# VH-VL binders against UPF0179 protein Maeo_1037, part 23

Target 1, 145 residues: UPF0179 protein Maeo_1037, of Methanococcus aeolicus (a6uvu3)
Amino acid sequence: MDKRITLIGSKIAKTGNEFIYCGVLEECSECRFKKICHDGLIVGKRYRIVSVRSAKHPCIAYGDGVKVIEVEPSNNFTILIESKKALEGLTLSHSDIQCNNILCKYYNLCHSEGMPEKYKIMELHEKIKCPKGNSLIKATVSTIN
Short names: E, the ipSAE of ESMFold2; O, the ipSAE of ESMFold2 at other seeds; V2, 0.75 times the mean of E and O plus 0.25 times the DockQ between their complexes.

## First folded at step 11 (VH-VL; framework fv_nezutatug)

Design x4 (from w5 with heavy chain F53Y E55S; at its last look DockQ between E and O 0.94; V2 from the best seeds 0.71)
Fold by ESMFold2 at other seeds, look of step 11:
Structure x4 (fold): chain C 145 residues (1-145), chain A 122 residues (1-122), chain B 107 residues (1-107)
Amino acid sequence: as target 1 above (145 residues)
Amino acid sequence: QVQLQESGPGLVKPSQTLSLTCTVSGYSISSGYYWHWIRQHPGKGLEWIGSIYYSGDTYYNPSLKSLVTISADTSKNQFSLKLSSVTAADTAVYYCARDWDEGDHPYYMDVWGQGTTVTVSS
Amino acid sequence: DIQMTQSPSSVSASVGDRVTITCKASQGIRTYVAWYQQKPGKAPEPLIYEASTLQSGVPSRFSGSGSGTDFTLTISSLQPEDFATYYCQQARSFPPTFGQGTKLEIK
């Protein structure tokens, strides 16, 4: 239940990248890679890419093809949290930071994809300077599920 | 301006449930973050009991053996503490407190109630 | 849990003295520490947040310093109203914990 071999689009196949497995597409029902692409992955679970093989293979879901990757479940990841809510060791109910500045350098940390209903704060890092004046702190959190 | 006031019985028998209420004046509980209960045993230091985020999430000191429940009633601007199955070890002065409102970090206390003494005795 | 150990447990001092109280954390807490003053029969009152930030209305004779595991509260010239018990408290990690207190008494 640790590491697994799978396939992902060539453009996003980079060591250290994370993704959420969303399941089998209808277009993949007769694909020759269906088993190794999807077998053993849990729908809704976040995975981290730990290695990437260089060879490309054709795929109907990814126009630039796919690469073979090794992944492991992602238990911890970094987000921004409102500073006044954040104490190391608390389990918080997720709420979105109200900001729609998609050009902000922190956008992905404020609006992390695939956030569960609740998460546990594992470690607090530095406060950041939010362009909109929000009081935010970087934190490593763990999925509660 | 902001005032917190504890209320409840001063004497509780062993095995009963200790029930305290904190009434908040001059500030809406919904405007704050965490609301705390802290106690101080006779001749000893301070012990954090637990807190509630005004929307209902609760957090309790894992070192306590008593069954602890904290709740809030935002329509009355109050939050409450229940400790079930009390013993003499629960004899203490009980304080309610507000999380530091002006800061950028939680779990510092800025306004405390005056305290209420609870004795657990047969 | 992070333990907060204060020293000394008590101190006797005279008006005008310089008094230093220390607080040691069992692990690094950066500057996530507060100091409170408690007079007999009264609730604690905040003095300092974040190791060194003096709270509004607190006399400037009070100061705090430290980071990591070692923290100090200093009263530069003791006044009669300063005889009280002092507590440090960490807010680095859940649950928050208090030191056992330092009682400052008249010599």
Scores: ipSAE 0.645, ipTM 0.859, lowest interface PAE 1.1, mean pLDDT 87
Fold by ESMFold2, look of step 11:
Structure x4 (fold): chain C 145 residues (1-145), chain A 122 residues (1-122), chain B 107 residues (1-107)
Amino acid sequence: as target 1 above (145 residues)
Amino acid sequence: QVQLQESGPGLVKPSQTLSLTCTVSGYSISSGYYWHWIRQHPGKGLEWIGSIYYSGDTYYNPSLKSLVTISADTSKNQFSLKLSSVTAADTAVYYCARDWDEGDHPYYMDVWGQGTTVTVSS
Amino acid sequence: DIQMTQSPSSVSASVGDRVTITCKASQGIRTYVAWYQQKPGKAPEPLIYEASTLQSGVPSRFSGSGSGTDFTLTISSLQPEDFATYYCQQARSFPPTFGQGTKLEIK
């Protein structure tokens, strides 16, 4: 349920890929696909691609064109959480991990985009070796609507 | 050197609100993670009531959720329990406890208060 | 909620005996178990975290083992101060829950 049709750059149009919808770009204001690209999507929400149509369409924003995709909201995703906060089944208020090492291989898991104000811990996975020595655990979390 | 001390009335009438305070010494509650309330009924085992993360997020036993309020006052280094609409079934020894400070996993208790007996009776 | 069931409810033993107390979880909890000791009129005190990790200051005669659903606390040679009630507690899933306790008495 809650599936939508939209378009996304051909390079990232793969089933299973996820993205955060960031809104209408300036260069898209006159685009004939504007409605299908953007209607029904919520700025800041995370979506998962569930199917991809093979035809490419030209797009001023994406040099390799775009493909038509079907998406659904992705409410489950993986992040890193401070281990001492993380009990399975607990609903946490989001707080940033204090680190600005943008070159860290875990950076995007520590500073995930589109984080809701609160999330529920669905499953705890392995602890990781943080280069700064932080005690962090990988977790699958679910949004609270 | 961390000590937790419960305080509050030992006798509460049915339908009233039970109110307890835990005073923390030798450790700032804002340096910790979760701060717990646990009770023990006469001749029975332990029941977790709820916890608070020092900045204000609260977590309650689902069996008690509509009746429980936990709060913290970081300026006094205290956290408190209110249990509304009490009955004789709420007669118990009430403990406050700190989440295990040295561990890598939450909801293990390392320091407990001495406990305070609360009796619900007319 | 995950139910923790302790066995036996009580055990009678002599100083120097080896005692085993069992705790069973109603579903898998990996190793997320703690054990506490409680003497009459006093608060529980931690013995073991994570099924087998001894808390600082706990004598080595205490040991814990198990994973999944079945967990054991063992006291290898009882001392007079070990006569108490023992509780297991899971920290796998919210809300945390305790076993009903095992009373260890002097024979």
Scores: ipSAE 0.622, ipTM 0.841, lowest interface PAE 1.3, mean pLDDT 87
ESMFold2 (binder alone), look of step 11: mean pLDDT 90; pTM 0.933

Design x5 (from w5 with light chain S93Y; at its last look DockQ between E and O 0.89; V2 from the best seeds 0.68)
Fold by ESMFold2, look of step 11:
Structure x5 (fold): chain C 145 residues (1-145), chain A 122 residues (1-122), chain B 107 residues (1-107)
Amino acid sequence: as target 1 above (145 residues)
Amino acid sequence: QVQLQESGPGLVKPSQTLSLTCTVSGYSISSGYYWHWIRQHPGKGLEWIGSIFYEGDTYYNPSLKSLVTISADTSKNQFSLKLSSVTAADTAVYYCARDWDEGDHPYYMDVWGQGTTVTVSS
Amino acid sequence: DIQMTQSPSSVSASVGDRVTITCKASQGIRTYVAWYQQKPGKAPEPLIYEASTLQSGVPSRFSGSGSGTDFTLTISSLQPEDFATYYCQQARYFPPTFGQGTKLEIK
C-alpha cells in the first residue's frame, strides 16, 4: 500500500487534487506536525489527494491552516502536448507551450506545475481546439525518475 | 523543393562502424521535428532504425539501440547515422527521411532521400 | 513492437483491374496507418496518411480504409505506373513498424 497521511493547506485540500512535494520548509523545522506532515514523502514526487479530514489546524506556512489528507503517488497525469511531437511510448524532453492566456480553459493543462525534465507518453487522447491555433493533443504521461 | 541526400562508403568490413550522412537542402533541419533513418534489406521490407529531434533527443529501434548513434549538425544542415559492429545482416539500402511536415501527427515520412547501398563484406 | 502483416505478399494483375491489399496490425492502432509505394530502384513515396487521407499529387484511383487492426489499400483501375511494391506502416506506438510489403506485378 503506498498511501500516506500528511497535511496540506486548506485551500488546496480537495479530493482529486495533485501536488509536487517540495520538502521541509525552514518554517516547519520546529513544527509539532513536522513528522506527520513530511515523513514518507519523497521530494519531487507527485501525489494525489484521496481523502480529506474537515478539521483545520494552524500552520505558519499556510495562512488558512492545514487539513489532514491521505495521498497516494501519482505517476500518471494529463497534459497538453504539441501534436507533432507526440507518439505513444516516446519519452519527450519537456518544453513549455508558449502561451500566457490565463483566461483559457486549458491553461492548467498547458502549464502544469513541477513538470519533470522528461516524461513518457502513456496514452494519447483527443486533439483540442486551441484558441491561439496551436496544434495540441491531450496525453496521459508518466514520470520516468 | 526539399531534398535529402545520403552519402557515405558503399562497402564496409564486418565488425567496423558504418557511417552515413544525410544532407538536407531547401529546408532547415531546425525548422522540422523528427529526422529518420530507415533501411531496406535486399528483397525485403523496411526497417526503421532511429530518429533525432533537431535539438538533439534521439530515439532508436530497441532491436538496434546499443549499436546505433544518430547525431545532427545544424550548421551544415546534416544529420548522421553510425552503426557499430556491423555484420552481413546490415547489408541494405539506407534512406534518410523527414517527418511529415504538414501533418499534425509524427512518424509519418513525407520526403525520402534517394537511398545509398551499403554492403558489409570482406 | 506492433507487427504489421500484409496480404498478399505478391499479386499479379492486369491494367484496368481493381486491386486490394490488406494490412493487419497485431494490436489496435486506431487510424494511425500510412501507405507507401516503392517503384523498382526508387525510394518509397507516401500515398496515404491516417488510413484514408490521400497525399497531395496521388491519383484518386488510390484509396485507403480501415480502423483498429484491419486496413486496406485499393487501386480502383490499375495503371501501368502502379506496378510497384506497397508498404503499410503504423504510427500509433513507438517504434514505428512496416508491413513486409506487397509486390504488384503484371499478369
Scores: ipSAE 0.606, ipTM 0.845, lowest interface PAE 1.6, mean pLDDT 87
Fold by ESMFold2 at other seeds, look of step 11:
Structure x5 (fold): chain C 145 residues (1-145), chain A 122 residues (1-122), chain B 107 residues (1-107)
Amino acid sequence: as target 1 above (145 residues)
Amino acid sequence: QVQLQESGPGLVKPSQTLSLTCTVSGYSISSGYYWHWIRQHPGKGLEWIGSIFYEGDTYYNPSLKSLVTISADTSKNQFSLKLSSVTAADTAVYYCARDWDEGDHPYYMDVWGQGTTVTVSS
Amino acid sequence: DIQMTQSPSSVSASVGDRVTITCKASQGIRTYVAWYQQKPGKAPEPLIYEASTLQSGVPSRFSGSGSGTDFTLTISSLQPEDFATYYCQQARYFPPTFGQGTKLEIK
């Protein structure tokens, strides 16, 4: 019941890849695949590709076309957390990292979309060198249902 | 200079609720991270009971979870432990402790209270 | 829960001796280990964080090492004030857990 059918750009249509569904683009409003491409997906939610069909279809938003994929919700995220909060196995309340540097190579890990109110730390990875000097650690976290 | 001081009754009857308070001076609880309760049984090692994050999230030793409540009162700069349905096995010295403030990783303790002895006996 | 097993459970040593105390984790915990000293009638006090980082004000005769599952605390030249019980503690996995302690007695 978790698996859904959708379409995604051919270049990223690979089993194991993840993406965040960002909603319908204006260019897609009259597309004949709009319903299949977007129905059943929740804006801001992360999905994992579990299978890919080989047929490629034209798409205005993707120059190399799209492929039919089967996806399931992904409850694991890689994010940056303040190091002093982060112990493996803790469930933390989400707190924003105060940084507005959109050019930072870590921006998307500091400002992850689709974050629930609470998350469990599944694995701590390496500390990173934050250009602003924040003490941050990369972590895999899981949603709590 | 940060100081932590435990207070509460030294004698509690079986099946009652043990209630302890840690008073923090020289440092605001809301400026810190985790605030811990740890106990030491007679002749035995240390056992972590639980902690409270400065925004109110609580974490408990899974072996004690259904019996423990930790809370904070930021207006008094205090945090408290309640342990329900106590038995003789809960006789211990109880410590409160601050998470290592200058460190880069949580759940190391840097400042401990002096400890308070609690005896559970009829 | 991660079991932390200390060895030896007690040791008698003379002033000036080199003393090592070991701590073994039931699973890999990288370097997420602290060591505490507890003197009789007192609360534990931190000695070492992160396996090897000496706490400010702790004498340099104390040192720590190890990674993974095996960790040591070393006192390079034992002093009379080092009579105490020593505890290791892991901080990789919730919940944090302590070793059972090593009692160090001066001969």
Scores: ipSAE 0.626, ipTM 0.854, lowest interface PAE 1.3, mean pLDDT 87
ESMFold2 (binder alone), look of step 11: mean pLDDT 89; pTM 0.932

Design x6 (from w5 with heavy chain M109F; at its last look DockQ between E and O 0.90; V2 from the best seeds 0.70)
Fold by ESMFold2, look of step 11:
Parts: structure tokens; C-alpha cells; sequence
Structure x6 (fold): chain C 145 residues (1-145), chain A 122 residues (1-122), chain B 107 residues (1-107)
């Protein structure tokens, strides 16, 4: 549907993985595959991998090579938000949760990669039991395009 | 003891700007989360107008026809409401309110000002 | 916007009576409901948050219940100071909205 073909490092090329497209690397400016790697992707936008082709291809940027993937835009994702800020339908300015507990089962929801500066709360889910005592709630949020 | 007090003119002419200030005592507005304006029309219920997160993000009721502006001055421990191009429909008692401090969910109102009546009339 | 509809619009009751006021949301709002009491010439004051959590200092004769779309405020034994107008308010979704009010009057 609104799917695109691109290439990504073979070690992270798994269906269901998401990434933020960060633009063309300096090393890729003269790459013969630059068009297929980068055309149709928007800098700063999050994408989800929907399929992965098994063949590896050489790439200067990825030592283990790259795989061809099919991606689609991912505008909705789940994060943890301070409960007292979170009303469904508000657009919040992102602020970091200060916690370095890498072994916490919620770590990836508190430290989501590539968070936009602002996001809209689409749906509130359950409050969680934070080991540090923070008052946090799971929320599905949407990027502000 | 937290207290909120509204101030501003009680009579405003149509098409002018209604300007109200809420002075907060006993609590720093920078320690809170959302600070609200709510009004009550004669013989009608309550209507939420808008809110400000103390550092500047503002949120306004989409149903309001007048241009709404809410601002805060943390050095004076105050936040303010401006409604531009007012009509008779803006005649109401205006309240400022604090977001529920002891809770873990926003947009409940635990402390209210005493209210100030604003009449829009020639 | 989520519409909050209160019933009845008014109630006549005597001191000592048990009174029930209801509030219906136009969509499911889980338990994101507050109740407020307002006396003439005064600001509303909170009674209950999150459907059933009593505000500090509110007498235990007040209680709230419900989830989803149907919510109830109950006063178990009416006192003279309880004659007032009562409002429900949802905090499920932006913007927050209030019910139209229920006036509780002396018989």
C-alpha cells in the first residue's frame, strides 16, 4: 500500500523491527545503490519492516552487508509517559524519563529510540509498576507529521 | 494552604478583549502541572476554556469561537486568560483551577478560585 | 467531544434520605470521572475523583461508583449542608466536559 523498498544492515533486518530514517550517509553519497536505499524515505520518519529478502549485498556502511527490506510508515507506537501529563488527545512535548536501569523490563518503553519533539496521545492503556516508583502510564502516541 | 484568586474587569464591551489574571498563593505554579480556566454561563453548566502547562504549552477548548490565549508569569506566580472579540455569549462566571495535585491523572480540578463575574454588554 | 448527561435534573429530598444521582457518558470513559459540589455563589468543590476516590476532607456519606458509561454519586444520609448542585466531569479525553448539573433541594 504505502510500502517502500530499501536496504538496511543485515543484523537489524527483521520483520517487525522499526527504525528512524536519518538520511543519506556521507559514505553513501557516491554509492551505486543510493537511489534504492534512500528514495521515497523521509528524514526523521519512523518505518516498520514488513518483509525481508534473504540475500545479502555488500555495503560500505554495514560490515555484514545489507538486505533488501519492504517498509511502511509507522506513525503510531507505544511509550511510557508520566501519568500526570497524559490525557488522551493532548499533544505533548517530549521529555526524557531519568532512569538508567537497563535491566528494567520497561526500559525500551521509557527510552524509545527516535522520539519526536512532540506527539499526540491517541490512547491511554494501563498504569505500570515502575521499580523506581515513577507514576507512568502506557500510551499509544502518534507523530506530528 | 493553596489559594487561587481571579482578578479583572467585570464589564467588557462586545468585540473587546476580556483579560483575567489568576494569582496563586501557598503553592508555586512551576511545581504544578496544568493550570486551568473554566467558566459557568448564567443558568447553564460548566465549560472548560483551556489550560497551560506552566512552562508554556497551551491547550484550548476547540468549541470556543473567541480567540483564546492563556499565559503564565512564574515570577509573579500568576496565569492569565485573554478572550478576544467577545460577545454576549461570553458572559459568565470565570474560575481558575489547579490540576489535582495528589492524583496520577490530569484534568481533575482540586482547587478553584472564588470566581469572577464578567458581563459582556454595551 | 464526550457528552455527559446527568439525571435527574433536580431532586427533592429530606435530611436523612439516601440520594442517588447518575451520569451517563456518550462513549466509554472507563473510570475517568469526577464529581463536584457547588453551593450558590460559590465555586465548585471536588468530591470524588476517578469514579470512586474520595477527596480529602469529604464526608464518608459521599460515595461514587461506575465504569464505562454509567456512573453514580450516592449520599447515604443527607445532611443540611448537602443541598447544592452536583456536576460530573469526564477526564477520559480532551477536552474535559461536564454534565449539566443536578440540583438537590429540600423537601
Amino acid sequence: as target 1 above (145 residues)
Amino acid sequence: QVQLQESGPGLVKPSQTLSLTCTVSGYSISSGYYWHWIRQHPGKGLEWIGSIFYEGDTYYNPSLKSLVTISADTSKNQFSLKLSSVTAADTAVYYCARDWDEGDHPYYFDVWGQGTTVTVSS
Amino acid sequence: DIQMTQSPSSVSASVGDRVTITCKASQGIRTYVAWYQQKPGKAPEPLIYEASTLQSGVPSRFSGSGSGTDFTLTISSLQPEDFATYYCQQARSFPPTFGQGTKLEIK
Scores: ipSAE 0.654, ipTM 0.865, lowest interface PAE 1.2, mean pLDDT 87
Fold by ESMFold2 at other seeds, look of step 11:
Structure x6 (fold): chain C 145 residues (1-145), chain A 122 residues (1-122), chain B 107 residues (1-107)
Amino acid sequence: as target 1 above (145 residues)
Amino acid sequence: QVQLQESGPGLVKPSQTLSLTCTVSGYSISSGYYWHWIRQHPGKGLEWIGSIFYEGDTYYNPSLKSLVTISADTSKNQFSLKLSSVTAADTAVYYCARDWDEGDHPYYFDVWGQGTTVTVSS
Amino acid sequence: DIQMTQSPSSVSASVGDRVTITCKASQGIRTYVAWYQQKPGKAPEPLIYEASTLQSGVPSRFSGSGSGTDFTLTISSLQPEDFATYYCQQARSFPPTFGQGTKLEIK
């Protein structure tokens, strides 16, 4: 199994939450938890929290402290795809949605971080009403290299 | 109006490569999404063979035993099918087809070629 | 693969009759179904997309319905030009698959 032990801010340390590992911060250079926080994690990779230990520890990067968590890689996540490309079971080459509307409630689904070059469509959900009129469908995808 | 026309030999020997070309007129293949090959065996129903997205990604029916290759030449507005190591089981009418252009979902077929009969016989 | 099974294999009916053809999917496919009409010696032609949306130019006597696994094509008042074989096709999941066809004969 590819589970890892790490630490994350207490506010977001909940089983089922996901995060993208962003790497070692400069203020962590002298932190006593540096190895546990960062060892074995891949920058840009998405992880799912599978368990949380209750003890809170101080952390310079997280003002409310951190908790020890167990994580696993998350290969499945939700994005928006151009509807005319999207058939369940196809592997698509990633193509960014052409939209700069950062105020859109769907912005993060159109611009998901950590997208690989290719992904497989695992399940299609509902079509959404894009404010710009783009024809988009919500999908669960699985990452491949 | 959009028209699709298949071309290629009607008789192919076993173990040879079947090669067909679909010529598209009245529509640029680079304006579309998926372009398909579909066949119909004698006295049987329809079988999807494969598709190409105009930029080159290809998708093939996993059930086909022969090696399938689909390619496109956007400068000629054509896409092609090659089926290697053919057997009598590959005898069929072969159609090319366009993905539903006005739709909001792929893999519906709105324009078909008239079909070309290919017989694999020793 | 999702298997599509049509019923009946053939049907004979008179001009003006209501004809219903059914298609059953081996798994749930929501409404991702198309129907095609094929006349002898010709390529299939689209009738219906997305279970119930008529293709432009298709007569209103054609209609489709269903969701999940059970789908129907209905011709409300049969005309002589409706002699053909009809196919359903799913576009829910790769690869797309067709039913085996229903031959409609005019009495």
Scores: ipSAE 0.622, ipTM 0.849, lowest interface PAE 1.4, mean pLDDT 86
ESMFold2 (binder alone), look of step 11: mean pLDDT 89; pTM 0.931

## First folded at step 12 (VH-VL; framework fv_nezutatug)

Design y1 (from x3 with heavy chain T58E K65E; at its last look DockQ between E and O 0.94; V2 from the best seeds 0.73)
Fold by ESMFold2, look of step 13:
Structure y1 (fold): chain C 145 residues (1-145), chain A 122 residues (1-122), chain B 107 residues (1-107)
Amino acid sequence: as target 1 above (145 residues)
Amino acid sequence: QVQLQESGPGLVKPSQTLSLTCTVSGYSISSGYYWHWIRQHPGKGLEWIGSIFYEGDEYYNPSLESLVTISADTSKNQFSLKLSSVTAADTAVYYCARDWDEGDHPYYMDVWGQGTTVTVSS
Amino acid sequence: DIQMTQSPSSVSASVGDRVTITCKASQGIRTWVAWYQQKPGKAPEPLIYEASTLQSGVPSRFSGSGSGTDFTLTISSLQPEDFATYYCQQARSFPPTFGQGTKLEIK
């Protein structure tokens, strides 16, 4: 996996943070940083920040400016899966958990962004008792290369 | 009451394809999760062959993966096994099984077919 | 693959005896083990899921215990109908695997 240089909002520019690259905004089409911000990144792919440079730069998309970061692809996610589907080592087709409670403490694990069509279960963790009654298990999954 | 029944030829010649069908009654395949094929060699233990999630995802024992195909026909409430290039080592009793319906964990078998004996011989 | 090793391979015991059959996994499987009973000429039937959960209709003389790598199936007072082969099966990791079986003979 190749490391890349890019820019991200200064508030979220911390080592270990992850983000999903969403593409070029129209406001960025004439920006002098467009190439370094966007070249080499794949729309929809998750990246992990491995280093952060301290200097801030102005940016229309980020009101508190941006920092230069080094990133690498992140192919592993922690998510919640229906327990009855989840055996370590299986490759599952992604299926949404039917829940619209955005205030649930598990919401982001049930609705993880950047999920591929299929994923492989790398490790199962603890079972979670969903307030809605779903039987779920926390899992580390990997994208299919 | 849920019942599973295997059907297919009892004798298959070496190098041919073994083809078996499991017919499910009293339960819809599309209501379940995984549907399994398991075999038992003479005087030996059980070997898991593969499974299918009724919506099309298929999983095979790595030792057999290039030789095995499992498919489902929801209109007939059946799922099937094909094992290509058979040898005498494939002589066994073949079972189909349902994944444990009431549990919270996959790959336990709760209902088994009666089994069908397949002999591979010239 | 996770190997499941059963002990003993066979046991001969009298009606009324307490029998313990063990199953050892080659790596930790938490409690993700099932036990099946197979009588001659018949398909396996479930006894226990999740190491210790007794299935409906299974006599209470059957029990299971264990976690991690070491698991036991216990029959507290053998009955003549318990003559069978017993298998453990892990459901921790793909592919699922079975123990080689323990044949229980009534003296």
Scores: ipSAE 0.663, ipTM 0.880, lowest interface PAE 1.0, mean pLDDT 87
Fold by ESMFold2 at other seeds, look of step 12:
Structure y1 (fold): chain C 145 residues (1-145), chain A 122 residues (1-122), chain B 107 residues (1-107)
Amino acid sequence: as target 1 above (145 residues)
Amino acid sequence: QVQLQESGPGLVKPSQTLSLTCTVSGYSISSGYYWHWIRQHPGKGLEWIGSIFYEGDEYYNPSLESLVTISADTSKNQFSLKLSSVTAADTAVYYCARDWDEGDHPYYMDVWGQGTTVTVSS
Amino acid sequence: DIQMTQSPSSVSASVGDRVTITCKASQGIRTWVAWYQQKPGKAPEPLIYEASTLQSGVPSRFSGSGSGTDFTLTISSLQPEDFATYYCQQARSFPPTFGQGTKLEIK
């Protein structure tokens, strides 16, 4: 019921992916797709991709072009949390996991973009084996706004 | 080696504020994770009151949330409990406890204080 | 809140007996349960974390098992120092909650 059509870079246009809308880039100010791409999205809000159309379109901001997607607002997303902090139902103050290995397969879950100051743990999943030896657990969290 | 010790008055009148302090020795509270208060009623067993992460978030049992405050003073290596508007139902043994230091899951208690008996009576 | 229900509420046993205490959670808690022993006039002390992980210094006659909603604490050969009250506690979700306790007495 809050679904919307927009465009996003082809590499990240996959059903189930989530992103935080960061606003109109300067390169997009005169783009012919600007209204479809940006209208109705709220800066700072997280969205989930619910469908992706296969055709690619050129875009100056995305080198591999863009695809048409349908999105809906998402307050829940998945991250990795230090296991010793993580009890279901707690609201934690966000702190980054101390790791600078940007090539790690878990990097994006440890360093999720646009994390709020605080989040609530909605559900805990499996512990993962961190290559650096950190004790981490996968969690679904909710934004506090 | 690590030791927790509760201190505070043993007798409190109804409607007053119960104030307890837990002094930690042999371990810095800033090195730990969660620091807990738990009480034990004569006929009902153990009830978790709340916890604090030493430099941050505080968590309270929903049944007590409007009545309870937990705070920490890292310079004194202490954390404290205040429970306002007490009644006879708050008569209990009060314990402070440390979150399991060596584990990888929170909210297990590994070191408990000796306990202090608080009686609420006029 | 997750309710933890222990049974029996008390048990009388002799030295050398095998004793089993159970704890049921009102909803699934995976293996996120601890067991504590409390002797008269003293604070609780940890026995087992994570359903089955025995704490350092706890005698091997103590063991724990279970997952989901049903958990047990077993003493394989009861010793005089084991007469105490035993509590289970869930650490699945906020707030943490305890069972009502099981008192183990001398027969």
Scores: ipSAE 0.682, ipTM 0.883, lowest interface PAE 1.0, mean pLDDT 87
ESMFold2, look of step 12: ipSAE 0.636; ipTM 0.869
ESMFold2 (binder alone), look of step 12: mean pLDDT 89; pTM 0.929
ESMFold2 (binder alone), look of step 13: mean pLDDT 89; pTM 0.927
ESMFold2 at other seeds, look of step 13: ipSAE 0.661; ipTM 0.875

